# VHH binders against o26223: the designs that were tried, part 312

Target 1, 191 residues: o26223
Amino acid sequence: MKLLWTSQHIKVTVHIDGKVSKMDVLEAIKTRRSIRKYQDREVPEELIDKILDAAMCGPSAVDERPWHFIVVRNREMLEKIPEVHPYGAMVKDAPVAIIVCCDSSLEKIPGFWVQDCSIASQNILLAAHSLGLGAVWTGVYPLEDRVEGIRRLFSIPEHVIPFSVIPLGYPAENPGTRDLFDPDRIHLEKW
Below, E stands for the ipSAE of ESMFold2; O stands for the ipSAE of OpenDDE; V2 stands for 0.75 times the mean of E and O plus 0.25 times the DockQ between their complexes.

## First folded at step 21 (VHH; framework vhh_7nfr_2)

Design YD15 (at its last look DockQ between E and O 0.71; V2 from the best seeds 0.00; counts 0 for: pae E 3.7 > 2)
Fold by OpenDDE, look of step 21:
Structure YD15 (fold): chain B 191 residues (1-191), chain A 124 residues (1-124)
Amino acid sequence: as target 1 above (191 residues)
Amino acid sequence: QVQLQESGGGLVQPGGSLRLSCAASGFTFSEKWMSWVRQAPGEGREWVSGISWSGGWTHYADSVKGRFTIARDNVKNTLYLLMDSLKSDDTAVYYCAKHKYSAFPETQDEFDIWGQGTQVTVSS
């Protein structure tokens, strides 16, 4: 019996009445996709606040919480980001982007900030998805050309390291869901 | 192997035109900012022009502004410099250079790959 996985179009029914249907965490994780096309619609500040709150809820090494966030809504700046990030073309089409940064002065243990900022970035993606938004993680660190490009564009201090640029918006695409489970990547007790 | 190779230099009369080319290989050219830098005899290196990876941003030294045009073909992995209204003071070895950063260079240290250069001589 070949279980025909009917691609249930998760109609994210954005109920007009502002009640964002609560997505459970597993659903958010499993159904999240990178979204690179956005509607011509502004993202309310309230949603950004919720996303940033989620971003700050992740664990960090020895609770160092080295992350900072630049929220970019200025159209001119959004349009400039692709020039310093060759794979950031979609940023110009987004109503908002979040730049995740590390303040090195907040590091307690060197090097773990990459994990910390990764967790924060992933939480941004999951939170966005759960709120009916689309987002994509565009990597900045560790590529020096992008790091310095973003740094100069946003006048980021030397001790602060741009890590990722995450454009967000209401999705104008539906790439569907993927099953990425691979049992061959699971080893029991030993390799 | 990472390489930049300039071509198109030569002897030209004042008021003449030249087109320089820089062929890039060994790296993802389409992702990198590029510049032309020149060095006249007995002088230091002078930045001439720069271009973003997409070609959307260009910048010129004041000395060449309005006369020179920087361009690129990312499909051909080639950087160009169109030089019009050439002057004797434009006589130099012209180098193409890859930027370390996605920004216009502030110092000469912000280039990580250089070509061998092509000689441009403007003389009557």
Scores: ipSAE 0.872, ipTM 0.939, lowest interface PAE 0.5, mean pLDDT 93
Fold by ESMFold2, look of step 21:
Structure YD15 (fold): chain B 191 residues (1-191), chain A 124 residues (1-124)
Amino acid sequence: as target 1 above (191 residues)
Amino acid sequence: QVQLQESGGGLVQPGGSLRLSCAASGFTFSEKWMSWVRQAPGEGREWVSGISWSGGWTHYADSVKGRFTIARDNVKNTLYLLMDSLKSDDTAVYYCAKHKYSAFPETQDEFDIWGQGTQVTVSS
């Protein structure tokens, strides 16, 4: 029985595809890797909803929250992205991609939208990883040729700036973890 | 030094064929969209055909569809235009041009590098 009946004191058994992960946050950060190979398996809408909710939890300059997201599942469109983004070849093999955009009309402090959208993009990567998915950030902004290419491909208006394209899916590779801590990058009190 | 150098033009009879080449140097050709543009005497420039960086997308002006084929070789950094079934009104200087953006052009200002052109003359 997989029903939710909590209002009548009935025992509740809840099972849904894509159950909430119990991954420690430091573990998620340390073990997340860029994943460029994906299983031929659809990503459920509810997982995308959780990822986008996480993306919008990021801080932003004076709470401006300038981000918009385009969810791309259409196979023909996913196959076109690599033609405007030469380092985005893996996008054609992904079941879904998220385009992170800035709506410049939402800016409260000019220019900080890049940091805002970077934070949202990283949250997408971490949330995907915690849900058993793999993802990779492919850069669009500030490369004018890519920005305009993506804008025209997805009919994005002039005041909206495509920032990144993030393909994601169930991973078909495991690159392992890396030890990147470098104490020489840490400076106490001054340089 | 950024350069586009066309070759392969010449005199040909109606119904004939030519293959134009454009050698690229000084930029990462394999990452850029490219086009052929032509200009007949006394006329403005007419976009002929464009191709994505990989060659996976091509597009042609209505006047040349079915007769011309655009292609590229990213190992040799060379753009090609294979012209078949040539007509007298194909007579023009043909230019190789690099797109500013990874998109088919909407205006004449969307090319930032131009070759010097190669003359194609179709004469009965």
Scores: ipSAE 0.344, ipTM 0.722, lowest interface PAE 3.7, mean pLDDT 90
ESMFold2 (binder alone), look of step 21: mean pLDDT 83; pTM 0.846

Design YD16 (at its last look DockQ between E and O 0.84; V2 from the best seeds 0.00; counts 0 for: pae E 9.5 > 2)
Fold by OpenDDE, look of step 21:
Structure YD16 (fold): chain B 191 residues (1-191), chain A 124 residues (1-124)
Amino acid sequence: as target 1 above (191 residues)
Amino acid sequence: QVQLQESGGGLVQPGGSLRLSCAASGFTFSEKWMSWVRQAPGEGREWVSGISWSGGWTLYADSVKGRFTIARDNVKNTLYLLMDSLKSDDTAVYYCAKHKYSAFPETQDEFDIWGQGTQVTVSS
């Protein structure tokens, strides 16, 4: 049985078994939206695996790959995340969240880990979208109150830095698409 | 200017009640964890109670558990401490304090903003 999710310009076919039609990379990028409402439906482990696989496929500085991922499904923990993240209210409504972290001991060049973890986080969002899931990037780093809040909540070692919390689930909203192209931001040869 | 200002202290008999208020300004109060800390004469500072930004998570020192209630109004930028069944041992200056982190404090260094305090005296 196929469920069709429609937006103004986007048709996503979602199978009741969690399978989704493939979309090309440009479509995924252009049609991705932050999703903060989720269905009361579990996300299969196989989809999380695919998302994490995608997360680890991004480039990193000198191939340092400093990222770690905490997959959170425990309801109590999901409900606690909003307490330490003022803008993470939607996490309590998600069936699963991924916490992207940096292991500083894996850094080869200082400071590039932010880019690395950003790439990983974006890949999570794109992969989730391509698989018929909704997700949102909730920033943790560089805000120390959130970083330490998440650290203590999940007993994350001091050398590991929480970077982002990404709740995921089958979307219960359709915010539509945006055209964000701005030619004024493009400079040819020089500013 | 960042500021915390306590009020509501006073003299009360044992078994009495007081309500402390802490008015916050100069920062986004609704996003920060807050605590009450007290200092009795001749003693060090003692953490009394803490509350998450939403108020959904509260914690109390054993010495005040069941008697005190911490609350907040994020619209009014105000932290409260309802103190019931007051004892002589509750006599102290009570401080409002902002957390550095979205967690309950482990040390006194985890507060970055303090009020001037309000005196609470419990005496017959």
Scores: ipSAE 0.850, ipTM 0.927, lowest interface PAE 0.5, mean pLDDT 92
Fold by ESMFold2, look of step 21:
Structure YD16 (fold): chain B 191 residues (1-191), chain A 124 residues (1-124)
Amino acid sequence: as target 1 above (191 residues)
Amino acid sequence: QVQLQESGGGLVQPGGSLRLSCAASGFTFSEKWMSWVRQAPGEGREWVSGISWSGGWTLYADSVKGRFTIARDNVKNTLYLLMDSLKSDDTAVYYCAKHKYSAFPETQDEFDIWGQGTQVTVSS
């Protein structure tokens, strides 16, 4: 992909279904919505590769990059996720899910892996959106029953912590854009 | 506040049937895996059957497979065990138990809430 400079914004050029598309970064951030309904349509491996590349572009504490990703396409496994993850019901209807994990042996600063994996997770959501896909972040960590359930289902070793499950697919809903800017949340120089 | 209350036990002849119920309160029953565990006189606890939060997965100990059926009603917050073809070996106190994790248990320490139990006696 080639970045194009336009007036006041950096644009990301991506390929969607064999066509080049351009979405301004601020537009992507403002228009991304949690999508929980998906078309019965396969997501090409090429798009998953682009999404994971974007996930790994995130900053991390002292460049520790503690993340690992499990790509789940198997129908039996996708159908099992809701039984260990009660609020992950939409995962069974998605063509693919990405499990974001922390390998605790890669931590250089204890506890910052949560921020690191959150950054990677958000990059997954934005990249998916810019590619014409819908996704939603479903929380696993810090809920112990969800963490253990996902760990056992996917044979994740004890030192690896499942952080989030992100189902994704071509959207079958359009919730619309929201205006969430709240100037009362902005504090100049002091609280 | 958190409570599991079993009922439906009793005396039955071999080959008979019973239905156990477990009323749950004080936690979100519809989001938790549940099990039945039994304890025969003078013995340790034996896992009998487990069920996922939606009921989509059920598992049974070999000793009861094909004879017992676990079920749940997430509207009424009730767990059931339908016991058919009862044998004298099924005589025990039956406990309703809540899983700590959304996974089938590997040890009895993976249950954090237990009922008081209901006696099932199968006499010759």
Scores: ipSAE 0.006, ipTM 0.470, lowest interface PAE 9.5, mean pLDDT 87
ESMFold2 (binder alone), look of step 21: mean pLDDT 81; pTM 0.828

Design YD17 (at its last look DockQ between E and O 0.87; V2 from the best seeds 0.00; counts 0 for: pae E 3.6 > 2)
Fold by OpenDDE, look of step 21:
Structure YD17 (fold): chain B 191 residues (1-191), chain A 124 residues (1-124)
Amino acid sequence: as target 1 above (191 residues)
Amino acid sequence: QVQLQESGGGLVQPGGSLRLSCAASGFTFSEKWMSWVRQAPGEGREWVSGISWSGGWTSYADSVKGRFTIARDNVKNTLYLLMDSLKSDDTAVYYCAKHKYSAFPETQDEFDIWGQGTQVTVSS
């Protein structure tokens, strides 16, 4: 049964502090933080759809779009992820997680899939933030122990490589914003 | 240098108990799954028990279920095997092994670091 995800443009009014503010892209980028604490609140499917839509809007090498996404809501599975990911403790507290994967059979140019899946993962984080959710990128690839751990846990085929696990939920923390601008990292014309 | 060092082996009578230890160094022990593997004289290596990085998951071979207990101390970088109700068939060299993957091993190739082993002899 192909779940026909009907892209209904649901205007998600993100109430940040009671004001529906349209977060512009720069604001989303600058104010995004890793969120590892979540409310005991379900994330609507509509928001996940929007996040996944955003994830698939990123560029990929020669438009190969090698990404697949596993949406995990099952409580038992979410609780198991920390056992195969030592830094994934927060996943057990999230109402949902997205596992970003690469289908190697879709790769057209070797090696660029890492960039493609990174872009997809970052878009997930930005989209989540813009929608009033918190998320964190927990790295899976390139660590073999985590890759195979996640693979076996979710019965992922050998030609598909788990790349990242991203728990999502309504934030139960506010770590504040950081200014990460470093002019010393900018070189003009030459190093 | 990456190293696993087993200790605690010895001679014990049937029905006796031993506690094996494995000291880990040179890698982040607290992030890795670990196992005990044994090899009896003239036999191949047999997986005995495994434990997840947190200790939340443990598994045992049928031959040792109910008698052996695997544990770990991530602060001390030490893996343990508590062996109770020892039998003559438990006589073997016991190895500590690091998993390649965050999963219970399916084959012997899924270990990337081995200790030198400690001899356990169960004899009347």
Scores: ipSAE 0.879, ipTM 0.941, lowest interface PAE 0.4, mean pLDDT 93
Fold by ESMFold2, look of step 21:
Structure YD17 (fold): chain B 191 residues (1-191), chain A 124 residues (1-124)
Amino acid sequence: as target 1 above (191 residues)
Amino acid sequence: QVQLQESGGGLVQPGGSLRLSCAASGFTFSEKWMSWVRQAPGEGREWVSGISWSGGWTSYADSVKGRFTIARDNVKNTLYLLMDSLKSDDTAVYYCAKHKYSAFPETQDEFDIWGQGTQVTVSS
């Protein structure tokens, strides 16, 4: 396996499981879809490490980097997540999930941690996609019901805020691409 | 109108059984965790049992574990408590309560909607 550091106009070549994988960044962004059905196939720890490395590459308000990640593979725990998150049913079928959290003791500017953790969450989705995995962001924050449910399930301290739960695995579905460009959303110089 | 209405209380002898019901209206019952909480005369409220929105995860206070069964019917918007092997110490008003959070409670102030209660009396 070879890990390469690149700019936006340089293709990144990553060897995954003995096969060459290539994906342009714009292609990754445009073709990523929420994947809710997964193969019965484990995801190697190495791929999770690459995804979390990518998550931490995101910008943050005044470089506060407030994020923490919980990697969940335990079957019993994955099966309990849907009980605290009714719209997270697919989590029980995933080989692994990542919980994105904010450590509020790391905030330098109050309230911007939401943007920070959103960036990290989106980077997880894009990195997973580029590695041949499927993922979906299931919302936790700002729904207090889910926030406290996830916090207690994983013994997360009170100063740490669970933001999102992202199940992932090798995809068992192909929802196809979407054309979502809407020029009416673009305003030149003024509203 | 948000409402919880308990029923099914009554007088029973020790070792007997009773089934409590709680009809819910005015909120999305099928998405909320629910509990039974009891209060004996002159005492504070004691959490008895809780159940997740789907019914797939239940928990019981040590004082009732093995004797009581919590259940729910999300089609009928009804919570149940099946009480077996009743003891005099189970005498209390039993309340149906909606959780603030999708978690078993750590304190008794984690409920935001309460029913009127139904009296259960176990004669020694």
Scores: ipSAE 0.349, ipTM 0.728, lowest interface PAE 3.6, mean pLDDT 90
ESMFold2 (binder alone), look of step 21: mean pLDDT 83; pTM 0.843

Design YD18 (at its last look DockQ between E and O 0.79; V2 from the best seeds 0.00; counts 0 for: pae E 3.2 > 2)
Fold by ESMFold2, look of step 21:
Structure YD18 (fold): chain B 191 residues (1-191), chain A 124 residues (1-124)
Amino acid sequence: as target 1 above (191 residues)
Amino acid sequence: QVQLQESGGGLVQPGGSLRLSCAASGFTFSEKWMSWVRQAPGEGREWVSAISWSGGWTEYADSVKGRFTIARDNVKNTLYLLMDSLKSDDTAVYYCAKHIYSAFPETQDEFDIWGQGTQVTVSS
């Protein structure tokens, strides 16, 4: 396990990034926004490690944990993603992207891998936000053209399914928060 | 109603030029990869060139590199093939084809929509 963020209950801390933060989980969920503009600034490897550690903490169907992650920093590869993913234009401007994949050989219950990889993808977004980074989820699965495009671009084997591409970096925009609570969507006891 | 319609073929002398067009309708052309594929008399189909949805990534068969240029106009939903320095072995029916995947093709089964084709004949 790589270095983790510390709390006040741990006397020894290792500060290896430019920022130490503690964000309440409800605050992280409510303030996270899709970020599509990034600073010209590298994301340290240790932050990516923390994000992926968080991604793997998600629950999965019968603990199948079908996820795999490809970390992409190569500029040439990042610039090619938009050509196989029309709505992934911001990826070329990101210092790094994470591709969330399902290894179908790890499935224990058919079809639940979509939920599993969705949970891992959302955890990536929240962890990135808590570390001062911005990210956005760009959809790959279930669009066959994108799935196969990403698979061939990154030499992903046939039994592995690319699910999402998540570019991330230090944000160069601030869209602000939104109040999306809608009590009409809440049903007590019945519809 | 999904259609591809090629035009611009004809008879040309060796060393000549032609411009093929392919009009697309019934699908979101601007989001799809496209190819030109040709079939010479008595031969199987040969992939010629492909272009990404934006036009930013193109590739060519070795037999046509440097002589052919693929292009697209996403406003007019039209694919083009500019053919220069034509040779007799370029004689074929040229087809416009829509990719199933956003990738360079590995087999002919990776196209789901084909045009009727346009004949290109290179002879003296």
Scores: ipSAE 0.387, ipTM 0.744, lowest interface PAE 3.2, mean pLDDT 90
Fold by OpenDDE, look of step 21:
Structure YD18 (fold): chain B 191 residues (1-191), chain A 124 residues (1-124)
Amino acid sequence: as target 1 above (191 residues)
Amino acid sequence: QVQLQESGGGLVQPGGSLRLSCAASGFTFSEKWMSWVRQAPGEGREWVSAISWSGGWTEYADSVKGRFTIARDNVKNTLYLLMDSLKSDDTAVYYCAKHIYSAFPETQDEFDIWGQGTQVTVSS
């Protein structure tokens, strides 16, 4: 029985007709992968706007919405990010990156901003994927060396905390999909 | 144990060259920015040069710019300082130091690990 690894070529049917194929939310979640290789192709501003809109739609603690976003397209800056983030090498190859930040002055309940910014970051990834882009979450917080590195690089005020760097671009790789469902991680009623 | 150990110092004539090495252990060297700092007799510590984790970004004090070259080998966990055209004013104990942040240092407090230092003496 030849297990025909049907490489389900997720035909990202880039519908030529500019119609962003509407990916349903479950499909987006299940098929999303970290993408670290990008085409030499610019990402339209319209798509970034949609992604940022999605980023701001997530819930936050007491609706504090502490997030800010730095959109980076400058080639020099994109090339510098890997120098202050040892696992951010792919950023230099991306046409654009979004830096998710927390404005601590907007925080209403201490500590929940991490959840808020995580939600925002995940929404960026899902939105990007749904729009035919590839992205990866590169963690900044809570590592102090990266936090301060990004802070200084982008002149981020002290009360604002860089949380994540997310490079975006049209994908130049297809890592395939994974089944990550683990029933052993599900407990009914009690542990 | 976290450790930095400098070597390669010595006596050299003006115009001479030295190569300093700093062996790192006990931390992930390849992920950290590193610097050389020197202290001359009777003077405070002076930052000399810094290098990013990859080596792709380097900076030098004005006093050594064009003469010194900072480098690193992340496979060997070793930091280097190539010193050319040495001057009497370069006489100092040279320390390697690990950065706390992924940035060029603003103050001496931004280093959390120091070596014991190696003496460099430039004299005719």
Scores: ipSAE 0.769, ipTM 0.892, lowest interface PAE 0.6, mean pLDDT 92
ESMFold2 (binder alone), look of step 21: mean pLDDT 83; pTM 0.841

Design YD19 (at its last look DockQ between E and O 0.83; V2 from the best seeds 0.00; counts 0 for: pae E 6.1 > 2)
Fold by ESMFold2, look of step 21:
Structure YD19 (fold): chain B 191 residues (1-191), chain A 124 residues (1-124)
Amino acid sequence: as target 1 above (191 residues)
Amino acid sequence: QVQLQESGGGLVQPGGSLRLSCAASGFTFSEKWMSWVRQAPGEGREWVSGISWNSGWTDYADSVKGRFTIARDNVKNTLYLLMDSLKSDDTAVYYCAKHKYSAFPETQDEFDIWGQGTQVTVSS
């Protein structure tokens, strides 16, 4: 009885499914929140592919595209990340995490890879949100102890720099929407 | 300034037990990996044991596995080494060391702060 569809009701439900309605980009940016609690539910590989496609759509310095991504689903590995990353405790509870890395052999302009990987990381967060997932950016670079810890844990070669670890999953929390606009941060013409 | 100070060494008979302490100050101890390293007379330094910031990951040199236990108290900023079933081969100066990285060391250059050491002597 409860919440069951009949054949007549199914025929009239076109366009009320969330899959038919897409989130506006400005709405996605304004409503995305860091999510640190996840349901015990797998994230399909198809969704990860869409998220990484979005990550790679970001601009980069001189189109250098220095990024690489490690997709981590192995439970044992996810549980070890907190050992090398003190603020990554929630990673052990996530069904999947994405490690955003810079391959320094792809750099065309030294040092801009940080901006490049930050853009890719933010695109991961927005894409995950648009697909009904929750995620959080946990910082690795520039903290050298964490960088080396993650590198060794995942056998990342010396010329590759782990930048961030982004756990994601179907959210098990709702921290609500914030209004963060602050006109005092806006300066016209000069400081 | 970052400081590590060991204590608890002494003279003990073979088969005995000893508990070393290392007081840490001047850094966020609760976020750092730590190790014990020892140096016997006339020998180089030997890594003994290491522990992750939250104690979830520990490792030991083969020579001490099953006899030594590393532990930490992140409230008191103190690292410990419980040594059981001591042998004459365990005679050494024991150092507390802070890791540069959140990983077990691959080389001895991966420690950036060392304590002064505490002497452990195992003899009849």
Scores: ipSAE 0.157, ipTM 0.619, lowest interface PAE 6.1, mean pLDDT 89
Fold by OpenDDE, look of step 21:
Structure YD19 (fold): chain B 191 residues (1-191), chain A 124 residues (1-124)
Amino acid sequence: as target 1 above (191 residues)
Amino acid sequence: QVQLQESGGGLVQPGGSLRLSCAASGFTFSEKWMSWVRQAPGEGREWVSGISWNSGWTDYADSVKGRFTIARDNVKNTLYLLMDSLKSDDTAVYYCAKHKYSAFPETQDEFDIWGQGTQVTVSS
């Protein structure tokens, strides 16, 4: 019996009454997609706050929590980001972007900050999705040209490393969901 | 192999025009900022012009503003410098250079790949 996965169009019924339907965590994970097209609609500060709260809830090595976040809404700055990020073209179309950074002075164990900031970045994506927003992870670190480009653009101190740029907005595309489960990547007890 | 190769230099009279080309290979040219740098006889290297990966940003040294135009073709992996109203002081070896960073250079150390250069001589 081939379970025809009917592509149920998750009608994100944006209920007018501001009640963001609570998406469960598994649904958020499984249905999240990179969104690169956005509506001409502002994202409320309240939603950004929730997203940032989620970003800070992830684990970090020895609880070092090295992350900082730059919230960018200025149109001029959003339009400049693509100049220093070759794959950041969509940022200019987003109403807001979050730049995830690491403060190296907060590191307790060298090198784990990449994992920490990755977790924070992923939480941003999941939280955004759960709130009816679209987002995409544009990698900055470890590419030196992008790191320094973003650093100079935003006057980021030398001890702070820009890690990712995540544009966010109400989605203007629906790429659908995909099944990424691969049993060949699962090894039991040994390789 | 990573390479930049300049061409288009030559002898020209004052007031004349030249177009320099720089062919890039061995790296993703379309993702990198590029510049022209020149070195006159007995002088240090001088930054001439720079361009962002998508040509959205360009900048020029004051000495060449209004006369030179930097451009690029990312399909052809080629950087260009259009030089108009050439002066004797423009006589130099012109180098194509790849930026380390997605920013205009602050120092000469911010270039990681250089061409061999092409000679431009402006003389009456």
Scores: ipSAE 0.749, ipTM 0.885, lowest interface PAE 0.6, mean pLDDT 92
ESMFold2 (binder alone), look of step 21: mean pLDDT 83; pTM 0.842

